# VHH binders against Uncharacterized protein MJ0448, part 10

Target 1, 256 residues: Uncharacterized protein MJ0448, of Methanocaldococcus jannaschii (q57890)
Amino acid sequence: MIKILVDNTAYKKFFAQHGFSALIEINNKRILFDAGQNSITLRENLRLFNEKEGFDYIVLSHGHYDHCDGLKYVIENDLINGKVIAHKDAFLDKYAGNRYIGIDEEIKEYLLKKADLEIIEEPYKIDKDIIVSGYVPREYEYEMEEFQCIKDGKRVKDEVNDDMFLIAKGILITGCSHSGIINVVEYGKKLSEIKGVLGGFHLVGVSDNYLNRIVDYFKSQDFWIMPMHCTGFKALTKLSQLNNFVYGHVGKIIGI

## First folded at step 21 (VHH)

Design y4 (from u1 with S105H)
Fold by OpenDDE, look of step 23:
Structure y4 (fold): chain B 256 residues (1-256), chain A 120 residues (1-120)
Amino acid sequence: as target 1 above (256 residues)
Amino acid sequence: QVQLVESGGGMVQPGGSLRLSCAASGFEFDDYRMSWVRRAPGKGPEWVSVISWSGGSYSYADSVEGRFTISRDNAKNTLYLQMNSLKPEDTALYYCARDETWHEHGFDYWGQGTQVTVSS
């Protein structure tokens, strides 16, 4: 079962915010995929789902605050029972222009010094049904905003190499898809059969040409899609016209 | 009810200093990123500085880097902006804003603002 915990759109009493988080429960494992951008949203939505237990795994899709800073709640309430899985670049200081958009320093410090942190670049299997992607190859052209990060004491372009996704029993869960959603899905296909794709498709502000290419791509796929978070209104309006489109929001439960 | 109330503005000479405060209430202050934004006469809003919920991470616009310092006291639900080496071009209405996203929506709440005037 997959529960959408954080998203830009909420259903009824649930809390919405810019960000993403999902709870995956399968094979007697509880996996938190991202954590949103603050404690209150994650906390309240967990409460509303009547979720009280900790997490065997925490997987960070990438090192932006709207996916990680919600870990404050998890940390302060000792809800980490096992491993935290992340890419090494998730811990870099990250910027959009001059605005810091990386993970809060206290969160970084805890993850690096106190958590059972698993740094990965290659696919990481949690079990036979659950795999974390590692680095997503960029075989297809994609559009993305220009980001910066600090590497070796210098501010450089951030390609967001820390962008990762998780597959649970054929359901591909992505945070923002900074690698490009086609790259994400095509790499996912190499790792597992894909029955559905959900999460942020990162199509805000993209060109019409690119958006049309994405629409055509998904039109030809045999799995369902649930674009959320950073997909954007314009993209959602087009994608929603596809027969394989599923509307996603906080409070959504997906069976797996 | 979310409230943000700025104070500490005033008139100073070039090279002077001011310390702005923002009193927050009606929400979990220590769960949110906070920003300062200013609007000069005849200009659109300009982002000035952002600070993470813990205060451990922050950044500045190029125009104020090295002169301004953002900080917060979560125990007091207060955001601060220490402004040193003030310049006439710093003249603006300064707003405290609760951060939501850097991308589309920006800030979900603003205060009423506090006026800063730098003039000889």
Scores: ipSAE 0.917, ipTM 0.955, lowest interface PAE 0.5, mean pLDDT 96
Fold by ESMFold2, fold request of step 24:
Structure y4 (fold): chain B 256 residues (1-256), chain A 120 residues (1-120)
Amino acid sequence: as target 1 above (256 residues)
Amino acid sequence: QVQLVESGGGMVQPGGSLRLSCAASGFEFDDYRMSWVRRAPGKGPEWVSVISWSGGSYSYADSVEGRFTISRDNAKNTLYLQMNSLKPEDTALYYCARDETWHEHGFDYWGQGTQVTVSS
């Protein structure tokens, strides 16, 4: 099963917050994909799902605070039972304009110095049914928000090479798709058959031409989509017109 | 109820210093990113600085970097902005804000603001 733990939209009694997190539980493994942006929201939504156990794997989709800083809860309550999987660039100091948007320094220090951290670049199999993408090739044209990071003491463009997704039994889970949602899905098809795609498509602020191309792309696909988090309201109004659209929110449970 | 109360504003001459404080209550302060935002006369809001929940990660707008220092004391539920080498252009109403996202609406709670006036 897949449970949506953090998203900008919540159903009924759950708590909404800018960020993303999902719990994947299959084959006797508990996997946390992202953790949202703070301890309180993750804690309370886990409580409302009656989820009490720790995690065998934690997967970080990329190194932004709204996906990682909820790890404060996980770390402080000793809920990491196994590996944390990330790309090495997740730990760079990251900015949108001048505004710091990277992982909190205390969390970053814990992950780098004390966690069982698995740094990946290539696809990584957790299980016969579960694969983490690693670096996503940028084979298709896409629009990306202008990000920056610090490399060798220099402020440079951040292409978010740490953007990764996870596939569990054909369900593709993405944090923000900073590599471009078409690149995410097309690479995912090379790794597995795709039954559905959920998470952030990062279509906030994109041009109308690009948004129309995304809508056309998904119109012809034979899998469902559940765009959430950073997809944006304008994009959601257009994507919701597609026959394969599914409404996503905190509290949603997807059977697998 | 979430409350953010700014203080420490006032009038100073160019080159002077001020230290702003923001007292936070009604929420778990050490679980949130915090920002300073300012509104100059006739202008819209301008983001000034952000600090992470632990205080270990922070950044500044170009216009204030090197002159302003954001900090927090989680034991006292207080956010600070040390402002040095003040310029007339820094004249504004300064708000303490609870940070949510760098997109869209940005901040979910604001204080009433404290006025900073830099003039001869």
Scores: ipSAE 0.726, ipTM 0.895, lowest interface PAE 1.7, mean pLDDT 94
Fold by OpenDDE, look of step 22:
Order: C-alpha cells, then structure tokens, then sequence
Structure y4 (fold): chain B 256 residues (1-256), chain A 120 residues (1-120)
C-alpha cells in the first residue's frame, strides 16, 4: 500500500505542508519516498498513521528542501534501516533566484558520510515490482521556472537532472516532476506498466496553453491520476474534471 | 501561538553596523527555515536572507551579499542578522519570517518588524 505522509493538502487530523512524502509498503519492504519539508509534519503524520518502524529504503525524488529536510526526523530517530537512493545532483547547492532551496547541509553531510547512499543516474530496481527512474529524459516540451545550482564552484543553470520518480507495482510516484509531468509519465511507461500516477505535477505558474496540453494528455490516458503538492490550484481544478482523477491528500491510502 | 519578535534596529551612519535578533516562540524553531525580509518606505517587501533549520545552509539577496550575515541559535530559538557596511538604501523595516515556500508569499508568519535607518 501507499500512504501519503506529506502534501500541501491534509485530511482531517493530518498535517499539511508544502512538500511531499509517501510511505510505500510492498513485498515486505518499507520505502520512504521523500520526507517533506521538516520533521514536525513527517513525525506527526507517521504517528497518526501509527507508523513506528524504520525504512528499508529512502528514495529522494530530488534535492529540494521541501522533499528532503524532513529527513531530520528520520535521522534523529535512527529510522534508516537500509539504503538511501538519490541522484548525485540532489546534493548540489540549489537556488530559486538567490534563495537557497537545496537540502540542509547537516542532512547532506549525514547522507554523504554516514548513510548507505546509493547514487543513481540509471533506473534502479529495488525488486521486480519497484523501480527508481534515475534521470528522466526530456523528450517532450515542458515549462519550468529558472533554477540555479553551484557546480564546480560556479553558479549555473539547474536543469534539475536529479528529478526522479518511483514505480511500485505500476503506481508511479513523483515528487515534483521538474522534468515535466509528460516526460515523467512517458519515461515511466518505458520502465513499467502504469496503472496510476500520483505526486507533484509542478503545474504552478505554467501557461494556460501548457496546462491545456497537460489536461489533454491525461484525458487520453488509461490510468488514474492523483495530482498533489506543487500541482497548483488552477491545474487541480481542471484536472479534477477528468474521469481518471483521484483526489489526493495526506492521510490517503492507496492499495497496490 | 506562533510569535516572532524582532529587535536590534536603530539609527546608524553609513558604514555602520547593526545586529538584529528575532525571538521565536510557539513552534519548533529548529524545524523551520527562517528568513529576513525588509520593507523600505514606498516599496514592496524585499527578501533579504534565508537560513535552513540547522543553520548550515543559507543565502542572501544580491543587494546585501557580502555585508549581511544570517545565523541562528536553535537552543535559544533566536534568528540573527548581522548587518555590516550599512548603506542608506538599507533603510527599512526588517521582519523575521518563518519560511514555508520559496514561492512568492512563502512566509506563513511575520514579526512586527524592527526599524533600521541608515543616514548621515
């Protein structure tokens, strides 16, 4: 099953914040996909789900704080039982404009020096039913705000090459989809049959034309969608009109 | 309830220094990114600096880079802004803000502000 742990929208007693995290439990494996923005939200929502055990795998979709800094809780409570999977670029200092939006330095230090860290760029199979994407090809046009990062001591454009997703038994889980949601899904299709797509679609601030393109794209798909996190209200309103739309929020449990 | 209280503002001559403090209460301070934001007369708010929950990561607006230093003491629930080489254009009301998103309007709580005036 998949439990939504962190999202911009929460149900009832659950905590919401800008960020994303999901717990995936299948094949006797516990996988934490992202960790949200901070300890308190992740902690409280885990508590509310009565989740007490550690994680066999931690998968970081990308190196932004609203997906990773919640690892503070995980680290401080020794809940990492296995591997942390990330792209190498997730550890770069990242910026939106001049605002640092990368992972907290203390978290980065722990992951790099103490965790069983698996750096990937290619698809990584955890088992026959679970695969982490690695780098997502940018075959289709997409709209994205400008990001920057530090590479080799220089501030350069950040294409967010560290953007990754996970597929668990045909359910595609994406953190923010900086690669473009169409690129994410189409690449996912190459890796596995897709029954559903959930997570951040990153459609905030996109043009109406692009949004319409996205709506048309999903209208023609045969899987369900559960846009969350950075999808944006405007996009959600349009996507919610589709027959394959499923409302997502913290506290949601998806069977797989 | 969440509370942010700024202090340390004042009047200084160009080239002078000030150290601002922000006392936080009502929430787990060390779980949140914190920012300084300022508002000059007749202008909109300008983001100044942000610091991650541990204090290990931070950044500045171009206008203050090299002159200002953001820091925090999580044990004291306090955010700081050391301002050196102050300029008249730094004159503003300075706010401590809890950082939720990097998007516009990404701060969910603000203090009352502390006035900084740089004038000869």
Amino acid sequence: as target 1 above (256 residues)
Amino acid sequence: QVQLVESGGGMVQPGGSLRLSCAASGFEFDDYRMSWVRRAPGKGPEWVSVISWSGGSYSYADSVEGRFTISRDNAKNTLYLQMNSLKPEDTALYYCARDETWHEHGFDYWGQGTQVTVSS
Scores: ipSAE 0.914, ipTM 0.954, lowest interface PAE 0.5, mean pLDDT 95
Fold by ESMFold2, last read:
Structure y4 (fold): chain B 256 residues (1-256), chain A 120 residues (1-120)
Amino acid sequence: as target 1 above (256 residues)
Amino acid sequence: QVQLVESGGGMVQPGGSLRLSCAASGFEFDDYRMSWVRRAPGKGPEWVSVISWSGGSYSYADSVEGRFTISRDNAKNTLYLQMNSLKPEDTALYYCARDETWHEHGFDYWGQGTQVTVSS
C-alpha cells in the first residue's frame, strides 16, 4: 500500500498543507517518505488513516522544511523504529533568497546526533522491492528554481544534490524532483521497471517550452503519473489532459 | 463517433507475411494507447500487442514476440501490425482496440476485425 499523508490538496476529511509525505507499507515494513512541514498536519492525517505504529525507515527526499519538519511529531512521539536515509547535503543550511528553507535546527540536530542515520550517495536497497535512488545524475537539461546553501562558510548555489526518490514495486515516489523530473524518471528506469510516478514535479515557474517538453515526454510513457505538491497549477492543467494522468491528493491509497 | 476499421487480412501460407491496418476516426488518436487483440476459431480473445500513443513504447504477447511488429502513424490516424513468419496457430480474427486499461475501462472501443488465415 502507498498512502498520501501530506499534499497541497486533500480529499474530504483530510487536511491539506504545502508539503509532501507518503506512507509505504510492503513486506511488513513501514516506510515514511518525507514528513510534510509540521507536526499537526502529519499527526491528524495519520490519525484519520488509523495509522498508529512507528516507522522502520524514514526517507528524506531532500533537505527542505516542507518535506522534513513534520518529523517533529515523529521524533517527539518516539516513532522512529529504524534508519533514517538521506543524502549528506540534506543537512546543509539552505536558502531561497534570504529565507531559510532548510531543515529546522532542532530536527537537524536530532537527526545528526541521535538518529540511526544512513547517509547515501548510490542506490540503496531496503528490500528486493524497494530502492532509494541516492544522487540523481543530471543527464538531461532541466529548469530549476535558484537555491543557495552554505558550504565552507560561504553562500553558494545549491544544485540540491540531495534530491532522491524511492521506488516501491515499480511505483516511483519523488518529493520535488529538484534534479529535473526527466532525470528522475530516466534514472529510475535504470533501477527498476516503472509502473507509475507520483509526487512533486516542481514545474511551477518553468518556461512554456520546458513545460511542453515535459508534457510530450509523459505523453509517450506507458506508466501513469500523479503529479502533486510543487508541480503547479499551470502544469497540472496540461498534464491532467494526458490519458495516463491520475488525480492525487491526501487520502489517496495506491495498491502495490 | 469513434470508429476503428481493420484491413489487410487474408489467406497466407505458413512462413508468410501480412500487414494489418486500422483506420481510426472520431477521437484524438495520438492521445491513446492502441492494442491488437485476436480471436481464434472457437476461442476467447487473446491480447497480441500494445503501443503507446507516441509509438515510443510497445510490448507483445510471448506467442508473437520476435515475429510481429506493432507501429502507428499518428499523421494518418492509423495503427499497423506487421506479421512475419506466420504459423497456422496465428489464424484468427484480428481487432484493433483503444486501450484504457490504466483507467479501468479496459479496451473501450473495438473494430469489426479482419480475418487472417494461415493454411498450407
Scores: ipSAE 0.000, ipTM 0.117, lowest interface PAE 20.0, mean pLDDT 90
Fold by ESMFold2, fold request of step 24:
Structure y4 (fold): chain B 256 residues (1-256), chain A 120 residues (1-120)
Amino acid sequence: as target 1 above (256 residues)
Amino acid sequence: QVQLVESGGGMVQPGGSLRLSCAASGFEFDDYRMSWVRRAPGKGPEWVSVISWSGGSYSYADSVEGRFTISRDNAKNTLYLQMNSLKPEDTALYYCARDETWHEHGFDYWGQGTQVTVSS
């Protein structure tokens, strides 16, 4: 089962917030994919789902605060039962323009010094049905928001090499797809059969030409899509016209 | 009910200093990123600075880097902006804002603001 815990939109009694988080439960494993941006939202949505137990794995899609800082709740309540999986670049200081958008320093310090942290670059199998992508090759042209990070004391372009996705029984879960959503899906196809794609597609602010190419790409696919979070309203109005579109929100449960 | 109340504004000469405060209530202050935002006369909002929930991560707009210092005291539910080496172009209404996203209009609650006027 996959439960959407944090997203920019919510259904019924759930709380919305800019960010993303999903709970995956399969094969007697509990996996938290991203944690949203603060403790309260994650806590309350877990409570509303009546989810009380800790997590065997935590997977960080990339090192932005709206995906990671909800770990404050997880850490303060001792809910990490196993490994935290991330790319090493998740822990860089990250910026959009001059605005810091990386992980909070106390969260970083905990993850780097106290957690059972598994740093990956290559695909990592949690289970026969669960794979984390590692670094996503950038084989297809894409548009990326201009990000910066600090490497070796210098502010440089952030390619977001830490962008990763998870596949659980053919369902691809992505945080923001900073690698480009076509790159994410095409690499995912090399790792597993794909039945559905959910999460952030990062189409906010992209050119009309690129957006039309994304719409055409998904029109031809035989799997469903559930774009959320950083996909953006303009992109959603176009993607929602596709036969394979599924509306996503906090409170959604996907059977697997 | 979320409340953000700024104080500490006033009139200063160029080169002077001011310290702004923002008293927060009605929410768990230590769980939110906070920003200072300003509106100069006849202009739209300009982001000035952001600080993470713990206070350990922060950044500044180019126009104020090196002159302003953002800080927070989570025990007192208070956000601060120390403003040094003030310039006439810093004249603005300064708002304490609860930060939500870096995209357009990415603040979900604002105070009424405190006026800073820098003139000879």
Scores: ipSAE 0.769, ipTM 0.908, lowest interface PAE 1.4, mean pLDDT 94

Design y4 (from u1 with S105H)
Fold by OpenDDE, last read:
Structure y4 (fold): chain B 256 residues (1-256), chain A 120 residues (1-120)
Amino acid sequence: as target 1 above (256 residues)
Amino acid sequence: QVQLVESGGGMVQPGGSLRLSCAASGFEFDDYRMSWVRRAPGKGPEWVSVISWSGGSYSYADSVEGRFTISRDNAKNTLYLQMNSLKPEDTALYYCARDETWHEHGFDYWGQGTQVTVSS
């Protein structure tokens, strides 16, 4: 079962914010995929789902604050029961323009010094049904705004190599898809059969031509899609016209 | 309800200093990123600085880097902006804003603003 914990859209009493998080329960494992932007949203939505237990695994899709800083709640309440899985670049200082958009320093410090941290670049199997992607190859062209990061003491272009996704019994879960959603899905297909794709597709601000390409791509796929978070209103409008579209929001429960 | 109240503005000569404060209430202050934004006469809003919830991470616009310092006291629910080496071009209404996104207008709450005037 997958529960959407954080997203830009919510229903009923659930809290919405710019960010993403999902709870995955499968094979007697509890996996937290991302944690949203802050503790209050994650806390309240967990409460509303009547979720009280910790997590066997925490998987960070990438090192942006709107996916990680919600770990404040998890850390302060000692809800990490196992491993934290992340890419090494998730811990770099990251910027959009001159605005810091990386993980809060205290969270970084905890994860690096106190957590059972598993740094990965290659696919990582949690079990026979659950796999974390590692680095996503950029085989297909994609559009993304320019980011920067600090590497070796220098500010450089950030290609967001830390962008990762998780597959649980054929359901692909992505945070922002900075690698390009087509790259994410096509790489996912190499790792597992794909029955559905959910999460942020990162289509805000893209060109009309690119958006149309994405729409055509998904039109030809045989799995369902649930675009959320950073997908954007314009893209959602187009994607919602597809027969395989499923509306996602905080409070959504997906069977697996 | 969420409230942000700025103070500390005033008139100073070029090269002078001011320290702005923002008193936050109505929400868990220590759980939110906070920013300073300013609006100069005849111009749109300009982001100045952001600080993470713990205060451990922060950044500045190029125009103020090296001169301004953002900080926060979560125990006092207060955001600060120390402004040194002030220039006439720093003249603006300064807002405290609760941070949501890094995009323009990516804030869900703003204060009333405090006026900073730098003039000889």
Scores: ipSAE 0.923, ipTM 0.958, lowest interface PAE 0.4, mean pLDDT 96

